# VH-VL binders against f4iux6r469to655: the designs that were tried, part 3

Target 1, 187 residues: f4iux6r469to655
Amino acid sequence: RLLQRLPGCVSRDLIDQLTVEYCYLNSKTNRKKLVKALFNVPRTSLELLAYYSRMVATLASCMKDIPSMLVQMLEDEFNSLVHKKDQMNIETKIRNIRFIGELCKFKIVPAGLVFSCLKACLDEFTHHNIDVACNLLETCGRFLYRSPETTLRMTNMLDILMRLKNVKNLDPRQSTLVENAYYLCKP

## First folded at step 8 (VH-VL)

Design q2
Fold by ESMFold2 at other seeds, look of step 11:
Structure q2 (fold): chain C 187 residues (1-187), chain A 119 residues (1-119), chain B 112 residues (1-112)
Amino acid sequence: as target 1 above (187 residues)
Amino acid sequence: EVQLVQSGAEVKKPGASVKVSCKASGYTFTDYYIHWVRQAPGQGLEWIGWIDPNSGYTKYNEKFKGRATLTADTSTSTAYLELSSLRSEDTAVYYCARDFYGSEWFDYWGQGTLVTVSS
Amino acid sequence: DIVMTQSPDSLAVSLGERATINCKSSQSVLYSSNNKNYLAWYQQKPGQPPKLLIYWASTRESGVPDRFSGSGSGTDFTLTISSLQAEDVAVYYCQQYYSTPTFGQGTKVEIK
């Protein structure tokens, strides 16, 4: 029904229109269905994450359980996956962390959660966690760098990232990914 | 004014545990990491670990893994070090120190807490 | 872990004269990307906690007298007290924060 339209909302106007239409369906059951639909965004459709995050931010003022449930589900997913070193599904990790990063830019996810996720990846600097950290930085790193209250903490995390790149033997793809993430945040 | 005020001296027997507190004031507690550093009598400084009070995440010096536990209570702006299975070589002054925005240099230090382990 | 070695272990200097403390790291603490040395200096007076003097190898913390200066790069660092005062009697520590924090063993500065 209305939730089937979510994957088609590829612009600000489309997601805003769907958001308005969804407001008329305000029940706890419908809100749970929405959160599940947002959480299960296709792994191949990362461009939707900003629009889904916009919808969540719009609904947050009147439906506070929507952001609460979604953020909890994303945090639980991050924690369940970060320790799985032999996990083959990097796509799910990338979807997860980019969604967290987009929600941070919309002020739904607090910066502290982003820094905790980043620190966890830097502390276990594995093949997967390098990709996850760099995707997080590409999503919201410049936002946090430009925000006065988080500039210094982001700067220090970026310096730690570059230190780790210099002391580890990264393959060329990951070395480039780290450099791109760093300079995207600190041009 | 930034201050880190630690709990008083402790005397413990081998095998016991100790919990040292560090109450922060004069800044936003959740924005800074808290590190723990110890100094045995007449010796230099030894890093124990850090905690991010915002997330509860910790990192430990490998020497202390399994024995040290760092916690923080954001409602009281207080960090804690708990050290278990105490040995005589754990006799030291234990400091908490504030990490400048995650930089890992320490701009403010607590007054220190002497922990004495004796039979 | 990066080992920090200070020299000398103790130093006696006449009032008003220059004191020089050396610190050597077992590997470079210079980040090439930001060109910063991850090195700090602390002063510890008897019965007191350490006090930050210098970070980034050469940047003086606020409230620290300008007679304290830091220099060096890579693996070799120096703390200089240009004109020793009576209140500068203390133990001085270098510390790297390039990786897991480690401290030098300390250098005791006394008046000759």
Scores: ipSAE 0.000, ipTM 0.482, lowest interface PAE 16.7, mean pLDDT 87
Fold by ESMFold2, look of step 11:
Structure q2 (fold): chain C 187 residues (1-187), chain A 119 residues (1-119), chain B 112 residues (1-112)
Amino acid sequence: as target 1 above (187 residues)
Amino acid sequence: EVQLVQSGAEVKKPGASVKVSCKASGYTFTDYYIHWVRQAPGQGLEWIGWIDPNSGYTKYNEKFKGRATLTADTSTSTAYLELSSLRSEDTAVYYCARDFYGSEWFDYWGQGTLVTVSS
Amino acid sequence: DIVMTQSPDSLAVSLGERATINCKSSQSVLYSSNNKNYLAWYQQKPGQPPKLLIYWASTRESGVPDRFSGSGSGTDFTLTISSLQAEDVAVYYCQQYYSTPTFGQGTKVEIK
């Protein structure tokens, strides 16, 4: 099956070749299977997220349900996890937010969703949400900062981030994590 | 197709233990929590707890702490509920259910396992 | 724990008519940071496990007929079946997932 090749697509050429081959399987059932396979990317293989996002962007022009289904699943996952303080697997939260960030760079996820996710993390600025916010910024923060239509809003969010760092009791590791994310966006 | 197939009905005496199995198929077992919910005859639904099959971490409804044990075997894609010190009020249908990774709402349910506790 | 209370305990509705089920939580299940209500609805037919109908208070699960809709926010929620059909005879449960999962006591829907 072509979906078995997804985890092996570790280059632009490999994901592009698989994408071409997948175009010949354009049925509703096959599109649903692809979305589920993309969503369930291994938590240890985050380097695949950019390639998966590239595939989605390539298919989006002719298969609009692929990006819409994937984005809805990612948003549902984010909202399910953002306020839960139980022993949650931080790896899943990181996979989720980095996928959202990659899809934003490919113009599949609107910037508004990224800002909503970031705002939710800043509204409850805890250990897990600190990591999630910083991973989002590391993934697409500079992209949004350098994009003219989003620069002002990203600047405002980064100002809020630094205000929270300065008024919250963050340990040195957390402070460094926030500073690194900030300066990655605004070098 | 996602399926959760549970073990068959059990009849137990008070004070005994029961172990109910839930075999998952049609998805990656370690990507989703398994929850256990019971329903006493003519009554509503009562949440027992969850297990993350990937890590083995569990959370229990306080009502069942000390009596319920949740485990998972990733090699067989099977989750287990063991309930000890059984009482007549533990007579119920026991369901396993899958959540959307930690969401705690349940998109797929097993068929249920009737556990009857009688002397 | 958040207590979920449904009303009525049972109702009888003529085929093709509207059925309305209410669910009240003892505290808000709205998370202000994302503006989402952590509430689900399930249908349980005799001899079957529960089946998910609605999540996020108003989002219909895939494959659920359009006649099922959810509404409400905070502490007060409603499941509406706009035109009752014979296959809709069941017990309906609300469930919160804001914290430790809890279910309402159920509402039995019958044909009048």
Scores: ipSAE 0.403, ipTM 0.789, lowest interface PAE 3.2, mean pLDDT 90
Fold by ESMFold2, look of step 10:
Formats: C-alpha cells, sequence, structure tokens
Structure q2 (fold): chain C 187 residues (1-187), chain A 119 residues (1-119), chain B 112 residues (1-112)
C-alpha cells in the first residue's frame, strides 16, 4: 500500500517520509514494483518528477537496481518513440524527457544520455522532437550549462539548436519555444 | 501481475462479423496501447492494428482497413476487435497484446481467441 | 511493408547444443539518429501466445535465460540459443517495429 501514496508526495518532507518507510520493504519484488510505479507517474502530474527523482537518488546508494531499472525503462521509452510522430505520444514524450532531465540533476542519469537524447532530437528537428528538445533544456539545460564538465558540449548543442531554428522556418509557437529554452540556459 | 484475458472461441459464416474482447488487469489500462495480432492455423503472425485507450485513436494495417474496428471501454478496462465481412482466410487465433508506450513491440499477450469461418 | 525472412524454416538440435536462427529484413531497421535496431524476437510454445525474448536486436527481456542472445544490425539478425534445453522447443519469430509491425514466418526448433 505504500505505492498508493506516491501521487500525494508533493513536498520534500512527504517524499522523504515515504522513502524511509519504503526501506522496510526492501525485497527484489518490492523494488521492481517501486520502479514500475515511479515510471508510470501520471502524465498530468509532472510536478512529482523532482520528488520521485529525489527518492531514487536517496535509494541509489543501497538499492542499485532501482536507478538502473528506471533509467533503462526511460531510455527504452525515449528510443521507441523518438521517430514516431503520433499525436497521442507527445504527452508521454514530455513526461519521459522531463523525468530524464530531473534524474540528470540528481546525478542518476549521466549527462551523456541527456546529450544523446538531445542529439537525436536535433538530427531530425521537426514535429514533436522540437518540443521534446525544448522541454529537456528547460528541465536541465542550465544545470548542464553551469557545470564545468559539460559547459562546452552544452554550448555547442545550443549553437546547433539556434542554427536549426533559423534554417527550418519553424512556426511562431515553436520558434518562441526554442528561443525561450535557449535563453533559459544562457540568460 | 499484468493479464490480458480474451473472450471465447467463435464460429462464423462467411460474410458475418465477429467481436473479440480483451480484458486488461494489473496495470493502468489507459497508459498502454492495445494491439491485435492474428495467426492462421500453422502460420505466422500478422499485425492488425492498435488502439490508445486514453484517446480512442487507432491505427490499422492497410490490409484490414475498412473491415477491422478497434474500440476500448475504459470503465471495464476492455479492448475490442470487430472484424466484418468474414471470409475463410480470416480463420485464425486472434491475440491482443500490450505494447511499450506505442513502441510496437509487445511485452504481454492475451491467451488468444480462435475464430473459425466456415460455410 | 518491410518483409522479414527467417532461415531455416525448421531446425533440429541436440540437447545442450547451439541453435542459430537467422532473420533478414527487406529494408534496414536501424534508425541512424539513435543507432538502434528496431527488432524483437519472440518464442511461441505449442498452445501458447508468443513471449518476448529480445528487443533492440540484442537486449534480453527481464527473466529470459542467459542462453538466449541476439545479434546483428541493419538487415541481418541472429537469435542464438547457446545450449538448447528441453523447454526451448518452440517456434521463434523475429519482428521489426521500425515501421508497420511485421513478423518473420517463424523457425521451428526441435530436439534431435
Amino acid sequence: as target 1 above (187 residues)
Amino acid sequence: EVQLVQSGAEVKKPGASVKVSCKASGYTFTDYYIHWVRQAPGQGLEWIGWIDPNSGYTKYNEKFKGRATLTADTSTSTAYLELSSLRSEDTAVYYCARDFYGSEWFDYWGQGTLVTVSS
Amino acid sequence: DIVMTQSPDSLAVSLGERATINCKSSQSVLYSSNNKNYLAWYQQKPGQPPKLLIYWASTRESGVPDRFSGSGSGTDFTLTISSLQAEDVAVYYCQQYYSTPTFGQGTKVEIK
């Protein structure tokens, strides 16, 4: 029954309390159930992603399979959807990429995965991939820009983003979305 | 545990329609697409289409477009395949399967429903 | 549609020996932007639905024994059972999900 409380953990204190209580259920079966519950966060509840990422980070030191399973599921989801342009997939793609971005800020997802996702979106910079790239940047772009180890690579990716905006003749909504994401990373 | 439980076998005459149900349990029904795949006796697998239970959107294999109708009832967590204008070549086991978020590879399958079309 | 062709149609292998199944697609199923092969393998035992073994050409689904492995890229793929067990008697199908899903015709694996 602890997994039913996940949607209600809307503060640091609440997610930390649940994390402690969950430690009493440390079995392989329960760890798999937790990962599935975290992965299936409602698409309407994106505010929970930071708290879920905090829980994963707290558990990562003693339950190594939790972050590894979750990250694998998120990677599989991204790769499955990246070239598929169905309307119903945009909400899932946004949840996916924001979760990846939050986990990156908690050092669960390596920056290399984030850059790989961004590159895939930039390689075919049309349709949903524009929204996905911008949402990734809004979530963790400034974090990666400010981090010494990743500043140069993030700068290069932002330069590519702006060149694509100018070449591709985006509609006004997408053009604004790109500009906002760029300046959020580099004020 | 994820389960997909399908309705029982059907025997139909050529020209009739059949409606096969697939009841899902053990997961959030509206979070996953349901696909339909058929297998003629002693033959391989053929994809029919998918439905997103959340939105009601569908996609069909061109071979079945116009004859197949996919629907979902979120209140009962049940997906349906209706196939019209049946002919002997439609004799097959019909499976429902859950995909990984529209990826079109299938992690869970129903037990199958035999539809026999015979004059 | 991308046509998937398996070989052989049938394969007899002694217990403990290696079984090798080939799958060829009429077009590449490699997406260059993510460097992933959109290919899965399924096992179907008599009277049962297919069961997922491998996705992304080489990634083993959770709970699938280590003796199953997938390899290949682009248009040419292989499923290998390193040491055949009695419970591995089944028909094996490859499937691409790069575009509209299509399956190979199947390879029946039997005990010699």
Scores: ipSAE 0.487, ipTM 0.813, lowest interface PAE 2.9, mean pLDDT 90
Fold by ESMFold2 at other seeds, look of step 8:
Structure q2 (fold): chain C 187 residues (1-187), chain A 119 residues (1-119), chain B 112 residues (1-112)
Amino acid sequence: as target 1 above (187 residues)
Amino acid sequence: EVQLVQSGAEVKKPGASVKVSCKASGYTFTDYYIHWVRQAPGQGLEWIGWIDPNSGYTKYNEKFKGRATLTADTSTSTAYLELSSLRSEDTAVYYCARDFYGSEWFDYWGQGTLVTVSS
Amino acid sequence: DIVMTQSPDSLAVSLGERATINCKSSQSVLYSSNNKNYLAWYQQKPGQPPKLLIYWASTRESGVPDRFSGSGSGTDFTLTISSLQAEDVAVYYCQQYYSTPTFGQGTKVEIK
């Protein structure tokens, strides 16, 4: 019953209120249901991802299996989709990677996973993977660039991205996506 | 609970077409791919193709390309397989199966629809 | 397409004893960038559709008894039933999802 309120949590106050109420429903079955509900966020409601990530971060102190289950499901989804490039719905890939990025900013997803996802996209610099990489960078790239422990790795990834843009014949939309992502990270 | 309920058994003559339905319930139909897999009597499983109900995009096993048509009706949460130019070797149980976010392993299966092709 | 070959085709095992089913793929189903094996196992009882047991080669689906385990990597995989029960009489299939999905020919497990 509380899970029906998730799509309506369009503010910090609303998600925090739901989170407090949910913290006291402490069973493994309820935790699995929550993780599934968070994972199934509507593909068109990307603004919810930050609020869902805030809830996960709050619950992590009480229910450590929630972040671990969600992160595993997101990683599995990324790996299942990254090479399914020409018949797949790009919206699902974007939802996936933006959720990973939001969770990274809340310190739930380790930076290593983000860099692994980014590297996979850069290794196969395809139409979909350019969109995925740019969305990941738009979500958490500046955070990682400004964090001292990850600045060097992010700088190296941004350098690779710009090299690929310069040596590949990208159409104007893709070129603009790459430039926007780069300058959001390193203005 | 998640359910995939298929249409009833069919008997067809060679050269005809058949259309099998698969009605989904208990989940968001447009968030999952629907795959079709068949099993000839006493034989193993053979993948036919998938449809993304959200976009209408399809992919087919090359063996069935040109004969199989996958469609989905989001208003009724129903997927369809149409197989044309039927032959006796198309006699099989046809299953629909759900694909978790493009994983291509199938967590829920329909009950199966027997299609018999005989002269 | 990746060909999946199971052995044996048929297996008779006494109640409570171990059943072992092998599956070999014609090409590695281990994706190097994530170190995951794109391999699943299904159980099909007579007159029923297949039921998912294992994915990622070794991860049990929810509700699957812990007597079922999957192992292996690359091209060689094993499904093990540690203590066969009467309800485990079925045909078992491996399936790869590294590329276009393909299934093994099946292994029939019976009680001896």
Scores: ipSAE 0.000, ipTM 0.454, lowest interface PAE 16.3, mean pLDDT 86

## First folded at step 10 (VH-VL)

Design r6
Fold by ESMFold2 at other seeds, look of step 11:
Structure r6 (fold): chain C 187 residues (1-187), chain A 119 residues (1-119), chain B 112 residues (1-112)
Amino acid sequence: as target 1 above (187 residues)
Amino acid sequence: EVQLVQSGAEVKKPGASVKVSCKASGYTFTDYYIHWVRQAPGQGLEWIGWIDPYSGGTKYNEKFKGRATLTADTSTSTAYLELSSLRSEDTAVYYCARDFYGSEWFDYWGQGTLVTVSS
Amino acid sequence: DIVMTQSPDSLAVSLGERATINCKSSQSVLYSSNNKNYLAWYQQKPGQPPKLLIYWASTRESGVPDRFSGSGSGTDFTLTISSLQAEDVAVYYCQQYYSTPTFGQGTKVEIK
């Protein structure tokens, strides 16, 4: 019953209240159900990702399997999607990468995973991978750029991104996406 | 609980067609590809193809392209394999299987449907 | 298509002993961009569908006992059952998903 309320948590107060109520349901079965519900967020409801990530961060200290299971599922999804260009539509790929980015800002996903995802997209910078890289940067790129421990790595990745834009013949939409993502990170 | 329940055994003559169903439950049908894999008696596994129930997109093993047709009905959460121009070599157990978001590794399988092709 | 070759075709192992199954692909199933090996292992008992054991070459599926482990990279892979149990008698298949999915021919594991 509590999990049916997840899609309705469209504010910080709503997700925080649900999180408090969920703390009283601490069984392995209930934790697994929560992770599956979080992972299966509708592709059309990307605004929920920050609130879901907030819930995960709140539960992480007392229910350590919640973040670990969710991150493993998201990473497995990314690795499946990045290689198989014919598989799954762009909306699923955007949901996946934005969730990873949001969880990074909440310190649930390590920065190393974000850089690995970005590297994979830049190594084969075509098709959906361009959109995925830009969406990742829009979600957490400035966060990583502003963080002292990751500033240099983020700067290097942004330089690679702009080099690829200048070398490849991107269509106007993707060129604009790359520029917007770059300057959002380095204003 | 995720389940894939397939239709019952079929006996067909060479040259006929067969249509095997696979009804999914316990998850959102349109979030996962459905694959079809067959296994001749006492032999290994052979991939036939996949369908994306979300888009209706398909991909086929070239061996079966032109004979196999994959469809899905989202209103009943059911995937179908139709195999035409049957030969005795098509005698096998046909499985449907769910992959993890287009990954092509298969976390849940149907119980299998025996299709026997004999003169 | 990538050809998957398993060895041995059949093996007999005493209860509690280690079983080792090898799988070789005709070309690398390692994707350099993410450093993942696109390889899975399945267990199949008579009259049952295959059951997923391992994916990404070494990641155990949820609910799979710790005695099952996968290793290897590129073209050479191994499934190890560290202490064979009676319920582990089955045929084991490797499968690549780097490209069009293909399976190894299977390895039958029996109790000696």
Scores: ipSAE 0.409, ipTM 0.794, lowest interface PAE 3.4, mean pLDDT 90
Fold by ESMFold2, look of step 10:
Structure r6 (fold): chain C 187 residues (1-187), chain A 119 residues (1-119), chain B 112 residues (1-112)
Amino acid sequence: as target 1 above (187 residues)
Amino acid sequence: EVQLVQSGAEVKKPGASVKVSCKASGYTFTDYYIHWVRQAPGQGLEWIGWIDPYSGGTKYNEKFKGRATLTADTSTSTAYLELSSLRSEDTAVYYCARDFYGSEWFDYWGQGTLVTVSS
Amino acid sequence: DIVMTQSPDSLAVSLGERATINCKSSQSVLYSSNNKNYLAWYQQKPGQPPKLLIYWASTRESGVPDRFSGSGSGTDFTLTISSLQAEDVAVYYCQQYYSTPTFGQGTKVEIK
């Protein structure tokens, strides 16, 4: 089963090799199974997200339902979780937003979705939403800041972020997260 | 394929406790919350609470707080509802349901477990 | 708790005709930060568990026929079955997940 190798793809060469082998299994059932396996990446294995995003980008031209299904699942997960403060487990939220950010850098997730996610976190800049916003920016903020078509919108979002840091009474950990995220985007 | 298989029907007397099991298969048990919802005969649906099998965290409908206990055994991929101090109005079909990562909308449901409380 | 009220309580519709079920919440289930309505619809046939039809008020779950559609926003929502089939005879429930989950009382759909 090729999907069992997916968690072990910790390099460009490994994910590329698996991607080539998977091209020979181009059926709708296999594509749905792949999307499910990609979505269920372990919370402790965030380094896989870039490689999974690379695989998705490679397959997107011939298997267009793979990126569309994955992005829909990630967006649904984000929207479900952004409102829920009862959850203790931040790791699911971090996995979700970092995957969205990685897919944005591979041009699978449109920048508009990233800005919508960021706006939602900034509108209620408390609790886990602070960490989620910072993780999104650490993942793709500099990419969007350096892209001419998104620079202005990213700059405005970063200005809002710093205003919120100055107005809110953040604990030292979150204050440091905000500063680190800001300066990663604008060194 | 995703399945939630519940334990069989129970008949209990008032004041007793009941423990209903929900065995999950076809997915990674710790990646999804398990909810419990009940339906009294001829009536609608009532949410009881959820458990996150990854962290062991729980949340309860205030109506059941203190009487309901949600647990999960990750080694057997099984969630449990225990309801104590049973009353006749607790007669219902009890469902387990999976949500999409804590979203609180339910994509898969167990077959239901009838719990009858009578003297 | 947010109270969900459905209307009508029961509905008889001829095969192939349109069935319309309304659901009203006591508070808005629209979250302004993401502009999403936290509203789902379920179908329950006798002796079976509920089955998810729609979430986010209008997004159809995979495998659900195109004749099922959801609409509405804020406090007022509608489930429409555009051409009723025999297999659609069931009780339909709306459910909000904006806060502590609550369900409507159900609407029984029958063939006329």
Scores: ipSAE 0.429, ipTM 0.794, lowest interface PAE 3.3, mean pLDDT 90

## First folded at step 11 (VH-VL)

Design s3
Fold by ESMFold2 at other seeds, look of step 12:
Structure s3 (fold): chain C 187 residues (1-187), chain A 120 residues (1-120), chain B 112 residues (1-112)
Amino acid sequence: as target 1 above (187 residues)
Amino acid sequence: EVQLVQSGAEVKKPGASVKVSCKASGYTFTDYYIHWVRQAPGQGLEWIGWIDPYSGGTKYNEKFKGRATLTADTSTSTAYLELSSLRSEDTAVYYCARDFYEGSEWFDYWGQGTLVTVSS
Amino acid sequence: DIVMTQSPDSLAVSLGERATINCKSSQSVLYSSNNKNYLAWYQQKPGQPPKLLIYWASTRESGVPDRFSGSGSGTDFTLTISSLQAEDVAVYYCQQYYSTPTFGQGTKVEIK
């Protein structure tokens, strides 16, 4: 019942109110249903990802299994999207990686996972992986660049990104996408 | 609640075609693949193929390529399996099933099944 | 295609006892990049469609009782029902999703 309201939580106040109401339904079965509902966010509603991530962060202190289950599902999805390659729509890959990036900003996803995902895209820097890498950087790259504990790793990854742009035969769209992502992180 | 509702049972002669429908509700139809799986009476499960309602893309089990056609109508949230040149060994219950997530290729929701009987 | 073979084809187990179902794949369904086994288990009761029990070889789907557990890796997998209940009478299928989906032939579980 409360889960039907998730797609309508288009503000901080709305997601916070739903989060408070959800606390009254705290059972293991309900927590698993919540995680599945959060994971199944429509790919056309990327604006919800920050609000969903906020709910997860709020619940993380009292319901440790919610963030752990969601992060596990997103990581498993990321790796399967890499394995299945071009069978999947780019929009699904973007939803996955943007959710990972939003959760990183809320300190639910560790930076190590973000760097692992970025490295996987840079190691095979073609087609969808270019878009995925750029979307990840757009979502959390500046956050990681400005964070003292991750600045050096992010700088190294951005240097690799620009080297790949200059060495690979990227079309103008891809080149622009990479440049925009780079300068968003490092103005 | 996610629901897949299939069309009713069919009786066909060898050489005919059948078209089974699968009406989806309770989720965004274009966010998941629809798979088709069949089960001959008293037998195991056999994957037929998938359709991506978003792109219209399809993939078929080689056993059915050339005879199976998967389509989707996004305006009615309905997927279709058409199987042509029917043989007696095509007698089975045909299920539609939704991916756990797009492209996952394991299935969390199944239709109730449609019995297709092919007899002389 | 990856061939999935289950054993036994049928088993009878007393109420409250452990039931063990084996599944073997013709090649590994472990993807080294994520260390995940691409294997699911389904339960099918008479006249019903299959119901997802387990994915990633050992992760229980929401609403599935704790008595169901999955284990194994690579090519050899096991579904265990720790204390068989009357409602667990069904045919159980393993399925790989490492490549083109394929199912085992099924294992029928009955009350002895």
Scores: ipSAE 0.291, ipTM 0.753, lowest interface PAE 5.3, mean pLDDT 90
Fold by ESMFold2, look of step 12:
Structure s3 (fold): chain C 187 residues (1-187), chain A 120 residues (1-120), chain B 112 residues (1-112)
Amino acid sequence: as target 1 above (187 residues)
Amino acid sequence: EVQLVQSGAEVKKPGASVKVSCKASGYTFTDYYIHWVRQAPGQGLEWIGWIDPYSGGTKYNEKFKGRATLTADTSTSTAYLELSSLRSEDTAVYYCARDFYEGSEWFDYWGQGTLVTVSS
Amino acid sequence: DIVMTQSPDSLAVSLGERATINCKSSQSVLYSSNNKNYLAWYQQKPGQPPKLLIYWASTRESGVPDRFSGSGSGTDFTLTISSLQAEDVAVYYCQQYYSTPTFGQGTKVEIK
């Protein structure tokens, strides 16, 4: 099956080739199977997220249900986990938020969803939510900061982030993580 | 096609243990938690706990924490519930169910159920 | 633990008529940060495992007929079957997943 090749697409050329081959197999059933395969990207293979996002962006112009289904699944996953503190969930949360961030840079995820996710993490800025917020910012924060439509809102979110860092008693790892994320957005 | 297939019915004496299996197919077993839920005859549903097959991590309903043990065998894609020190009120149908999203704690696919009868 | 209480315990409805099932939680299952209600509904037919109908209080699972709808927020929730069919005879359960999962006691729907 073509979808078993997805985890091997570790370059721009490989994902582009697979994307072209997929276009010849287009059907409603095959589109649903593709979305599920993309969603189930291995937790250990975060480097694939940009390539998967590239494939989705390429297909979005002619197969509008692919991006809409994937984004809905990622949003649901974020919401299902955001307040849960079980340590086993951190890797899934990071995969989830980085995928959302990559899709935002390809203009598949709307900025509003990214800001909603960030706001949810800042509203309860403790435990996993610190790591999730920082990973989101590291993935797409500078993109949103430099985009005219979102600069003001991103600036306000970064100001809130730094106020929370200064008010909360963060350990050195968390404090460094927040500072790195901030300065990646506003060098 | 996702399927959860459970082991057959069991009859046990009070004080014994039972081990129910749940074999998963049609998806990557380590990508989702497996939950266990029981239903006493003519009664409602009671959550027992979950296992993450990837890490072996577990979470238990406090009611069962001293008696229930959840395990998984990734080589056979099978989850297990072991319940010890059985009492007559443990007579129930025991279901395995898959998390809708990993760690989300609601369930899209259920096994067919395993009746465990505890009788002296 | 969050206690889920359903009403009524049993409901008899004529074919083609509306069935309404209520579910109350002892605490809010609305997470204000994302404005989502952590509530699901399940249908259980005789001799079968439960089947997911609704999640996020109002989102219909794939393949569930349009006659099933969920509503409510916070602590008060409703499952509505707009036009009861013969195959809808079942016990219906609400379940919260805000914290440790708990289920309502069930509501049996019968044909009158």
Scores: ipSAE 0.544, ipTM 0.849, lowest interface PAE 2.6, mean pLDDT 92

